# VHH binders against a7h7h6: the designs that were tried, part 26

Target 1, 199 residues: a7h7h6
Amino acid sequence: MPSPAPSGLAPGFLVAAPALGDPNFAGSLVLMAEHHGEGALGFVVNRPGPVTVAEVLASVDEDLRRAAEANGRAGAPVLVGGPVQPERLWILFRPGGIGADAEGAVPVGNGLSLGGSRELLEALVRAPRGDPFLLLLGYAGWAPMQVEREVAAGAWVPLELEGSDLVFDVPLEQRWETAVRRLGLEPGGFLVGGGGASA
Short names: E, the ipSAE of ESMFold2; O, the ipSAE of OpenDDE; V2, 0.75 times the mean of E and O plus 0.25 times the DockQ between their complexes.

## First folded at step 17 (VHH)

Design z04 (framework vhh_7ocj_1; at its last look DockQ between E and O 0.47; V2 from the best seeds 0.59)
Fold by ESMFold2, look of step 17:
Structure z04 (fold): chain B 199 residues (1-199), chain A 123 residues (1-123)
Amino acid sequence: as target 1 above (199 residues)
Amino acid sequence: QVQLVESGGGLVQAGGSLRLSCAASGFTFSSLYMGWYRQAPGKQRELVAAINSGGSTRYGDFVKGRFTISRGNAKNTVYLQMNSLSVEDTAVYYCAIRWTLEVGSETYTMDKWGQGTQVTVSS
């Protein structure tokens, strides 16, 4: 069955405010994949994990590791997507040759697709056109109304998903700062959750 | 890149104690388990003790209460207190990160290993 339509924050980003102290999310940029009345699901896209793409691929199939090395796609870190199910691999990609819903993947929006199958992983690694992808372990989850309360409390600033460049083109360590500047804010500090009126 | 560095091995008399330490440099993934494994000549590596980021521990059956694993304050350091040592505990002791990787319906084992530190127990 198709997923419910997004209800507000997905697809999109949440940008951690400087005051956010939770060690799982301090300084994070979160891609929101789902948001509806039952809760929300997202992925931290700027937190490197302890393993590289090559190391994940070697555990799956050494020939996949070799193929990824030959295409220059093996040296990146696998990201820590969030604290939930940290053993679970997710694949975020910008489809081209393999299609947005190949091998059970689902479109997120604005040229991003999300999947998790071995078949998708193999197809992306072996694709002649080199569809961009990144690997994540685990995800972030919010209970009903939780993310809304956290935004209202000033822990997160929503940012529209205008394209996939923050995920694929901006270097990992620059993603949070780039997102903050796209909001018109300064990375050194900002206040959120206040009134919007100018006077 | 993550590097695991063990220290604290050496020679000890039977009945004695050693404390091993392991520091993970470049490691920031707090959801992984860290542990100690050992390998005696002609045997496979076997789990000695493991600890997760929440402090839950697991021990190999042969430990029988003699060893205690703990985390340092920075959560990137793991200690193994080894008491009541016997000659059968002689082995190379490795610090390791080990976890299950799930890809779709498939399950794989991931690991990263230190270089090892020799523990030799003499009578």
Scores: ipSAE 0.524, ipTM 0.805, lowest interface PAE 1.0, mean pLDDT 84
Fold by OpenDDE, look of step 17:
Structure z04 (fold): chain B 199 residues (1-199), chain A 123 residues (1-123)
Amino acid sequence: as target 1 above (199 residues)
Amino acid sequence: QVQLVESGGGLVQAGGSLRLSCAASGFTFSSLYMGWYRQAPGKQRELVAAINSGGSTRYGDFVKGRFTISRGNAKNTVYLQMNSLSVEDTAVYYCAIRWTLEVGSETYTMDKWGQGTQVTVSS
């Protein structure tokens, strides 16, 4: 029987198990953008960063900051996407909006796109309809087979990406718990597999 | 949240010395430089001293060798040793940190400022 092709974790979510000891990922909800034989790439989507959208935009273009302020988006936090390249800005957004054709934008799947260009940033910030977007600094990376091992060890619980609501419509502080409930688990504590994933 | 904790300000007599300290925390990125700025009443904010990640320093023209900026052993810590203070040095002194922001192929800089510490030099 052909070994079922490892069902790609991307696109999808990884829900951090309570036993996950890595401070970078404790209590985190990770959007998996890429998963292949060379490794995996994801973004923590529930951790506020140390800077605001306004601060980031101000450093890029003051006009963008003003636009964001006018749209009520200036005060939103930029998220910490992961420990890798924490200086690099990433943008999560819904496809079909003004930014869909922006340079470097790629579909993640199921109503999510990813980009990082200034063009995309400008397009989203200046969009009349106020299409939702998240700004993230850094990303999460896994070496080949690493994420699979961590999942097997019970450090992460995979959650299917059914839509972008978990990213855009659920408050930041509730995203992990909401994800846990969607798994049919209790946020107060769940164990996945017997082995404490010692990161 | 990025936090800059400033300390060491206060009242000092002319000719005296103060040592300002600043510790930045709450972020994982590396700073390009840290610096001290000051703003006196009715005046614009001006650079006092800055030090980059490589240890290179720059000073305001008014410093004239009286002040020395240095990095601490801890990451993102900076000190300003101020000697031979004069009444003209009275100001709010602000610590600042600058780091890199990458947006696609472009590189930008971000700044964070402390709340400031009052330095008063009495005649």
Scores: ipSAE 0.724, ipTM 0.887, lowest interface PAE 0.4, mean pLDDT 90
ESMFold2 (binder alone), look of step 17: mean pLDDT 79; pTM 0.786

Design z05 (framework vhh_vobarilizumab_d1; at its last look DockQ between E and O 0.62; V2 from the best seeds 0.63)
Fold by ESMFold2, look of step 17:
Structure z05 (fold): chain B 199 residues (1-199), chain A 123 residues (1-123)
Amino acid sequence: as target 1 above (199 residues)
Amino acid sequence: EVQLVESGGGLVQPGGSLRLSCAASGFKFSSLYMAWYRQAPGKGRELVAGINSGGSTSYADSVKGRFTISRDNAKNTLYLQMNSLRPEDTAVYYCAIIWKLEVGSETYTMQKWGQGTLVTVSS
């Protein structure tokens, strides 16, 4: 007779605690896409990288860069999603006209979808307005039980995924602080691991 | 937002030395191919020296034995030590990084260039 399983961390966010010093994750907000017995996978969503959407598109197809520039979609930075496979492009988007599973994309939850194909990239760039997206390079990975231990040690605070506004509408530099405040905590410092009764 | 920032250029006499540096904030520096290029007025850009992620270096024949490329991953900085400078070395020197971009099953080449630093070798 098993006890009820704890909820997984995906979909959801991990909010880096102030004491987390790893240069890859200090001050980060991580979107968790997978969490299972073999480990976890997520994306840092508040760390701008060295290239813009326009520069990525120009490397892929100059006509895509021109289309994105004409539609006002080219100026955003590509994010550093994490240290694993930093050459690998990922696409996070809020589906509308093209659909949540178009071009091999998969739903993450609460109006977010994730993909990585050239075909998805082109579809999003050329779609009529209303399908916001962001590009990320690389991802964060955790070995079995690693993320659970890091949460228990106070390195991360889980935050429920309640919508997509934290990813698409809150400016990059405000995302971490906004997430901390949604947890009911103060960004200037907080402790993790305190228990509390509620009813 | 990460940018390549070159510094260390200037006016030197023939036979002199300069050290160029290139700061690359926010890059995971150890995984990138990094290089110095130069461009004399009215000429194309030419490779001067490169260093791969494993630390292997290469040099244009015209600078071998006089120039040394190095990288400091702790400071996220690329260097070019330029000794025994000649008037022919006069150019704008550019820092460049080059890496792969993978999109699905396809691979592309990304490049990022600095704005350049002028080196003038003249008596």
Scores: ipSAE 0.585, ipTM 0.816, lowest interface PAE 0.8, mean pLDDT 85
Fold by OpenDDE, look of step 17:
Parts: structure tokens; C-alpha cells; sequence
Structure z05 (fold): chain B 199 residues (1-199), chain A 123 residues (1-123)
């Protein structure tokens, strides 16, 4: 299994600034999973997609759908993780759970792991304790030095990943605002430029 | 939210024609495979016609030569022209979008359906 190599902005969050004009990322909170010389990879973690967990699971295995229903997890939205490969399912979960050893699971850091295998999906859905997980379709990608330029331009504000609470414990619609407040900024509006942020 | 809303169903005599419409929203219409299904009373849902993003079409044998599926990407609308209707065509007709889901190395099929529109062919 590949070992995460924390570098720069990953692991961490990117908080979209109000001035960010890309519709794919406006108002988004992005979990940065990779950041290195070859680019960056992240997941939008606050944008609901058009399908539910139940619908995805039904397509995979009806038994999994039933399990999710029994656990009260079936109605949750699958998130849009980004514009790249929107057909590919990703799974965010807390390490140490039943899915930690599943095929393809890798630690992101600071209380988050990432995977995408059916084995992991099944393990998490069937977990007796109902360990939290997010399903995402697609991911966000940056070319080399692109995310750095965007941060420098004030499009993104980096936020340290101190824990997984923003992903699992904060309601979907509140994640961005919560992140903004953690930056010491006001959700009602802030400007980032010239190396500084102002509310 | 994905929405598919069928319309155009109704009562028609044998040999008559109907045109069904499916208004779609909440997704990139032009990129997806779309299809019409139908479910007759006491029977399972069956594929009637399909159209891919490139405009290629396919039909069930029972409707070939009589039904035509088409799409208007500018209007986000799917159509089913039904000619020479027969009593056995009586069913609730559903429009659907179909797309691929990848989970690891495995591939699955995702589907979303409309509420359906009733077509009754009777003398």
C-alpha cells in the first residue's frame, strides 16, 4: 500500500474564497490528499451529488443497499468529489475502523483514510458500529504548481487538517462556513490577496 | 437533483400514434445514455429503446420499425415517437438515464428513472 507523504498542502483543507469563480469549486471545501511536484489531488467534501448512497449501493449489490437502509445511511447523498473521473467512486473513512485493512485503503492523515474498492465499501456498509464514511464521485486535480498559484492568487485559503470532524461531524451545508470560521474569517465575506486575508 | 419527467401518454386506438417526451434536469444531458422502458400490467419492466451520447439508437424487437427514440440536447429532452400502436404496447413508459459506476476495478451500471407515463392502446 502506498504510504502518504505529507507535503505542502496535503494532508489539509482548501477553503474556497468567495472570489473563486470556477463553478466546480465555488463555495467548496476541498480535502487535499496529495500534493507534490507532479501536482495535487483532492476531494470536494461539501457538495452533494445527484445520487444517494442507496442508489449507488443498489447498483453494486442489493444486499448492501439493504444493509445501509437498516443502518439509516441509505438516504445520504453521494458527494461530488470533483470534475475528474466523475464515474469513479471514492470512499473517505476514519482509520482504525473495520475497513482500515481493506484492499486499496490508504491513510490520508490526521484521522482520515481513503479507498475505493468494493471490499472497503462492503466492509464499511456492513460495519456493526456504523463507522462513518463518505462516498464521493470524482476528484479534483491540479497540474504542477497550479494549486500554489491559485492559493497565491487568493482563490483558496489553506486550512490545517487537525481532525476529521469537518468531514464527518459537521453537516454538509455547514462545512464551508465552519472552515471559514476556523480560519478566523467571516463566512459573510472575506478577501484574500497579497498574502493576507481580510474579513 | 436529477429529475426525469415523462409526458405525452394517453389513450389511443390501435394503429394510432403517440409521442412521449422526457424532460431531464440535474445532470449533463448530452453525455449520458438515455432509454425508454415500459412496464405492462403484470409484467416486468423491459427496455424499449436506447440512445447513446453519440446518437446511436437501439430498439427492442417488438417495437422495431414502429418506434423512434431521439434526443434534443439543447432542450434536455428525450422523445419516443410511437407509431402503429398495438394493444400489447399498453404500459407505463419510463425514461431513464444510464451511466457507468466504477468501484475499484469493477464496473457497474447506474440508473435513474422518471415517474412514468401511461400509454393505453385500446379500441
Amino acid sequence: as target 1 above (199 residues)
Amino acid sequence: EVQLVESGGGLVQPGGSLRLSCAASGFKFSSLYMAWYRQAPGKGRELVAGINSGGSTSYADSVKGRFTISRDNAKNTLYLQMNSLRPEDTAVYYCAIIWKLEVGSETYTMQKWGQGTLVTVSS
Scores: ipSAE 0.675, ipTM 0.886, lowest interface PAE 0.4, mean pLDDT 91
ESMFold2 (binder alone), look of step 17: mean pLDDT 81; pTM 0.797

## First folded at step 18 (VHH; framework vhh_vobarilizumab_d1)

Design b31 (at its last look DockQ between E and O 0.71; V2 from the best seeds 0.62)
Fold by OpenDDE, look of step 18:
Structure b31 (fold): chain B 199 residues (1-199), chain A 123 residues (1-123)
Amino acid sequence: as target 1 above (199 residues)
Amino acid sequence: EVQLVESGGGLVQPGGSLRLSCAASGFKFSSYYMAWYRQAPGKGRELVAGINSGGSTSYADSVKGRFTISRDNAKNTLYLQMNSLRPEDTAVYYCATIWKLEVGSETYTMQKWGQGTLVTVSS
């Protein structure tokens, strides 16, 4: 599990700029969970993966699938969190009925927690309140000073994490654009380092 | 969304050959284990052949030496070359991607399937 201690770009967002050439991250919004001298760890929070929450839950426990279906969350996509360990499930959630550190979870900051245990998954799926959560497969990793170089090169634009609304309350397909606007930029004419992207 | 679309099925005489194709989209094809399954009438679905991301292959005993699974990552396409077909090979053939799911310390299996293509071997 990543360190909950904020440092540098974490907690925060990275907004992919048009200059970013990596197809894994093109048009992505990344939640930075960890950033320190040894590198960085984050999650793409706007890329739908190949499977739904229902499908993942069905693979784990059919009862969980049924629970998710009952509360209307079964059809949501599982996100691709990044290219590293794409088989590993991560859980981002907004603490509420489920505590920020429940079932081995760690607080990321500003109303976000990160976990990955089956217990946490079950707790969130079965929670009466229906606390919001995202399921992600894999994560994004940076070597020491790599993310700083990429930011300096204009591949990423940092965005402050002011709350969890961008993750949970903005539709998946609008998260990047919303982030761009929060930067004071125009999604249709987003230029960094001479590169441009159209919405 | 993951799409797996099989093609190439049809009617063939015993001893004949068919080549099935599976066009894959919606995921990084080159990174995943791919497989062919088949389901004969009144029987369960069974693994026919598999190929991992590294290109290593495996076959059901019943098709060894007759069937060849291959993949073209550039085309995101899975193939099944079926030679020396037998009536018992008659089935709906399904393309599938299979991958491991890790949740904490536990591991599970995820699968996606195509719609299938019918192969009928009959004189």
Scores: ipSAE 0.649, ipTM 0.883, lowest interface PAE 0.4, mean pLDDT 92
Fold by ESMFold2, look of step 18:
Structure b31 (fold): chain B 199 residues (1-199), chain A 123 residues (1-123)
Amino acid sequence: as target 1 above (199 residues)
Amino acid sequence: EVQLVESGGGLVQPGGSLRLSCAASGFKFSSYYMAWYRQAPGKGRELVAGINSGGSTSYADSVKGRFTISRDNAKNTLYLQMNSLRPEDTAVYYCATIWKLEVGSETYTMQKWGQGTLVTVSS
């Protein structure tokens, strides 16, 4: 009998198990934005890329870069969201005002919204008390039944989305470990193939 | 952090040769278009030669037949072999990587530059 595939992986997280060896996903925490019968879509939220928010904005409009610097938002890295379409910018944000109604922005659940338009980018950058946001390049995609098989095989452990703190408040380098602890596991005891001793 | 570090510049007589190198780090070098630009005193930067990830090359008309761009993906290094140098080739030479950025329906260019290496061709 096939193991039951977890239903409702989106919204939610997938926590990479230590044995996951794919270099695109080893050690990753993935935010799942969509999961349906034709596949799934998610974003790695703990992998910094080689460029900063300031550098992306300067390529779009130098005045946007200056606005982001004035708001203290220019120095953060842009994340590597996944291997698919690595040239495409995505915006993950916690709406509290101006950005919430931007064209093409959609809720992904529990206070998180996703968009990709220039109009949304401008609105978030120019907002004086602006909503938290992350910029990501590329995304992760799964074919039909693929993510379900990977979860059943132990490559990923699903974690419920409870608020948005893992995306905006926990430092990048701590996100995977924090997610593991929220599953009730110790990172050192999170072993594949034999179970580990943990206190 | 993306770093591009040029070397190999110097003083050379007309008709001479130089080989420029650009050591790249902080990104997957083999996947990116790489180029050499130059900036003569009092002028803007101009494209000299480019090479894409598949190894296809292009050259400015002013250097065709004299300059050869190449890359060594195992060493993360871009090269420019410059032969039959002329005083007009005097410039600071820059290594660059350039890639596409898509935001909604709009396309933009991201770029990173080295600090440059000076080539002086004295007559």
Scores: ipSAE 0.533, ipTM 0.792, lowest interface PAE 1.1, mean pLDDT 86
ESMFold2 (binder alone), look of step 18: mean pLDDT 85; pTM 0.832

Design b32 (at its last look DockQ between E and O 0.82; V2 from the best seeds 0.67)
Fold by OpenDDE, look of step 18:
Structure b32 (fold): chain B 199 residues (1-199), chain A 123 residues (1-123)
Amino acid sequence: as target 1 above (199 residues)
Amino acid sequence: EVQLVESGGGLVQPGGSLRLSCAASGYKFSSYYMAWYRQAPGKGRELVAGINSGGSTSYADSVKGRFTISRDNAKNTLYLQMNSLRPEDTAVYYCATIWKLEVGSETYTLQKWGQGTLVTVSS
């Protein structure tokens, strides 16, 4: 289905169209965390990075690494959230035992919160319930009206954020395809023209 | 996933030379600090040489003047030219990439390592 005119893209997803030429975002699913007149901020949520959760935690605190190991979370990849500030760790999590605004976190919406503090990291890693979280390095940024232009050009297809399942419950390698299907499109290839998308 | 694959190790006589290579993949090689480490039997891993993204190099005192670290960003390859090798240079040599990690206001260091390549200097 053709996407409506881009407005209020956050919270929400951007699904990379096959024709998207930017290697940083090819085949990417982006969670839009912020969108306003000054620009937009998002995170690629389906691109594995070069390091694991264990490796990141080990660099921060070996005890955290051990905790993650004990709960089976150490082997997960840290994701590449985007090309901006690739050294900065972001934490996307589903609030539960840990509150949506815990340790400086900010609610994104629809059961997602975003943070970046060590305290939050520790809380999530040590949480008894094992609330789901993603570690990401870097973020995606858009200048004012840039993301709107890119959507209009067919580079991205907006997808509403209906829940956190796409982020936490769908395997990493299937997230983009799943998103495409939720748009009613075919993962094998779809075209976006004139503000619309066709399978 | 980041892959670092060392090659070029082997047996060499004292005074000989070897050139180690490290093929890097899975990340933007040109953006990161690269280094060679070595670990001799019964010893800890030690920094041998480092090179930043700009090409600036540093060396352990023990290898200064003998070893040269270089990088070819087009080939995503790190090199270590080792000349005038000594028995005490015998070690497993590891290629590494070193990354800055920022968590809140704190800064940490991330490291990825290759599997290593054995260099044996012996008569």
Scores: ipSAE 0.660, ipTM 0.884, lowest interface PAE 0.4, mean pLDDT 91
Fold by ESMFold2, look of step 18:
Structure b32 (fold): chain B 199 residues (1-199), chain A 123 residues (1-123)
Amino acid sequence: as target 1 above (199 residues)
Amino acid sequence: EVQLVESGGGLVQPGGSLRLSCAASGYKFSSYYMAWYRQAPGKGRELVAGINSGGSTSYADSVKGRFTISRDNAKNTLYLQMNSLRPEDTAVYYCATIWKLEVGSETYTLQKWGQGTLVTVSS
């Protein structure tokens, strides 16, 4: 497999500019997991979906649902990670226990890892200490040079990945505006005076 | 949260008609398979009719030619037109959506159900 050109967009975030009207991405904060010469891959981290963690676990194994409920981890929504393969489950987690060496899990940055296997899901759910994880369905993909063009056109504003709190601690509805503030902008001003947008 | 709310059930004489509706919310209705199931007293739940996102339909043999499933994606509403009703059609009718879930190399299903609406066909 050829070595892709390095990029500064992954690891990192893309913050949707106010003029971005695509319903898949309007108002979104995207965690960029890969960016190389073959394209880019990321996950929307602020869009709750219609499915709960409990429902995913029950579909896989009812004992997993019960374990998650016992640990208070079953009621959260599964996120809509993007429009590609919306049936495909992804697991974003902070490895600090039994998930650290799971096959198929890859580091993203700042102590975040990404996986998708049943084995990883079971390990995280059954962990005696509740290592943080999020479930996502689907992902966002960009063809070669596509994300670079979208950034140049002002559809996205890149934000450095500084800690994992946007993913695990900041409430979903506050993530976009928190990201805007970290860019040095006020959310109200960005919405009103966004002169760098693609509009 | 996904909500499926059925309406239009009731008491009808044999040979009569009813139209069931299912108001759907909380997901992208136009993108997903929708179905009607029914459960007669003392029996398991059975598929009556299904309709995919492209509008292609399927029917249980027992209702072909008498029932018509349709969807209105602008109104997020699923319909079942039930004609030539028979006593054997007596059941609670459920609106459902069934979604594929892939975890690694394994495939599972996610099922979402309404609360049901009772159809009684009797003289």
Scores: ipSAE 0.581, ipTM 0.800, lowest interface PAE 1.0, mean pLDDT 86
ESMFold2 (binder alone), look of step 18: mean pLDDT 80; pTM 0.783

Design b33 (at its last look DockQ between E and O 0.40; V2 from the best seeds 0.00; counts 0 for: pae E 2.04 > 2)
Fold by ESMFold2, look of step 18:
Structure b33 (fold): chain B 199 residues (1-199), chain A 123 residues (1-123)
Amino acid sequence: as target 1 above (199 residues)
Amino acid sequence: EVQLVESGGGLVQPGGSLRLSCAASGFKFSSYYMAWYRQAPGKGRELVAGINSGGSTSYADSVKGRFTISRDNAKNTLYLQMNSLRPEDTAVYYCATIWKLEVGSETYILQKWGQGTLVTVSS
């Protein structure tokens, strides 16, 4: 009996090709957290939303917002992680102490972990000089074989997850372009042409 | 800051029409769910119609077939076309954007509201 192709895109990134027109994913860099025969799950890591970390925390608990401000963790935007469950908060973080053992946190790979509990949020926010984290709303999902077809059609280019710098150190607006260069391409290089014609 | 400013309310006879507008600013309007709510005297606010960022619409049963919600993303404006108006449509109409926020097992609400515009339907 032939085995199905093994899952191979998680952990890793998908880099949106310039021709990808879906408004949810145009120009996106997606961190892939799961990929298996029943589908795939990932998070857009370069699309800022209209609310800040401070605004989310104030909705949860004003004392928590104040703690985040005191620790310098309140000013970042919350990211739009994808179109699925856009009300659901996710926490992407690099455990190096606090949060590493948080209930329900799941390793993604290469020092990245994913969680969503209030307890994890509080632990990360209250930690002085604590682990880096991003807040995201929603996620991206693919049905069985969907992401494979999209990669084969050239909508996405896979990039291996090498360290966490692309998620935490590269500014949001530079992440897609940096990922493209790490593939050995120029940002316009996805649209390679043969030659021009002139009269 | 996010601002929502309604206009277009007024007095109208039963069976008449009005078109409400809501000018939005301070956020990327084209990316967000927008809604009209209304509040009749002595009542709570109720959802009238909603429209998501992709243009898909929903309506309260009491207004289906009579009201049409629409958005113009180039003008950052939400509209409510109200036809076949009835006295029970008399209310202050509010433009809103309502977001849910889920953290673990807990749910919170992020809401942004306009000041409202009065619609009165009477003989």
Scores: ipSAE 0.316, ipTM 0.723, lowest interface PAE 2.0, mean pLDDT 85
Fold by OpenDDE, look of step 18:
Structure b33 (fold): chain B 199 residues (1-199), chain A 123 residues (1-123)
Amino acid sequence: as target 1 above (199 residues)
Amino acid sequence: EVQLVESGGGLVQPGGSLRLSCAASGFKFSSYYMAWYRQAPGKGRELVAGINSGGSTSYADSVKGRFTISRDNAKNTLYLQMNSLRPEDTAVYYCATIWKLEVGSETYILQKWGQGTLVTVSS
């Protein structure tokens, strides 16, 4: 599990610049969960994967699938969190009825927690209040100083994590654009050069 | 979205041959285990043949020596060469991808299926 301690770009967002050439991250909004001298760890939070929450839950426990269906959450896509360990399920959730550190989860910051246990999954799916959560497969990883270089190169624009609204309250397809606008930039085409961004 | 589209099914006489194709999209085809299943009328779905990402194959006993599963990763296509077809091979044939799912320390299996293609072996 990533460290909950804020460091550098984490917790925060990375907004993919249009010039980002990596197909894994083109047009992506990445939640940075960990950033330190040994590297960085994040999750793409706006890329739908090829499976639904229902399908994942069905593979785990049919009762969970039914529960999710009953509360209207079964049809949501599972997101592609990144290219690293694409088989591993991650759970990003907004603490509420379920605590920030419930079932082995770790606080990311600003109303976000991250976990991956079956117990957490069950708790969230069965929660009466229906606390918002995202299921993600895989994560994004950076080697030491890699993300800094990429930011310096204009591949990513950092965006502060001010709340969990961008993750849970903004439609999936609008998250990147919304993030760009929060940067004061134009989604239709912005350039990042010389360490700066221009619309 | 994962798409698996089977083709190549049809009517064939006993002893005949068919080649099924499955066009895959929406996922990294080359990384995943692929399989052919079939479901005969009134029977359950059964594994016919599988091929892992490394190219290793496995077959149901009933089709060994007659069927060959293969994959073209460049084309994102799975194949099933069916020779010496028998009436008992009559079924809807499904292309499937099988994914490993890790949740904590536990491992589960995800499966995605095509719509199937009908193979009828009849004189």
Scores: ipSAE 0.639, ipTM 0.878, lowest interface PAE 0.4, mean pLDDT 92
ESMFold2 (binder alone), look of step 18: mean pLDDT 83; pTM 0.808

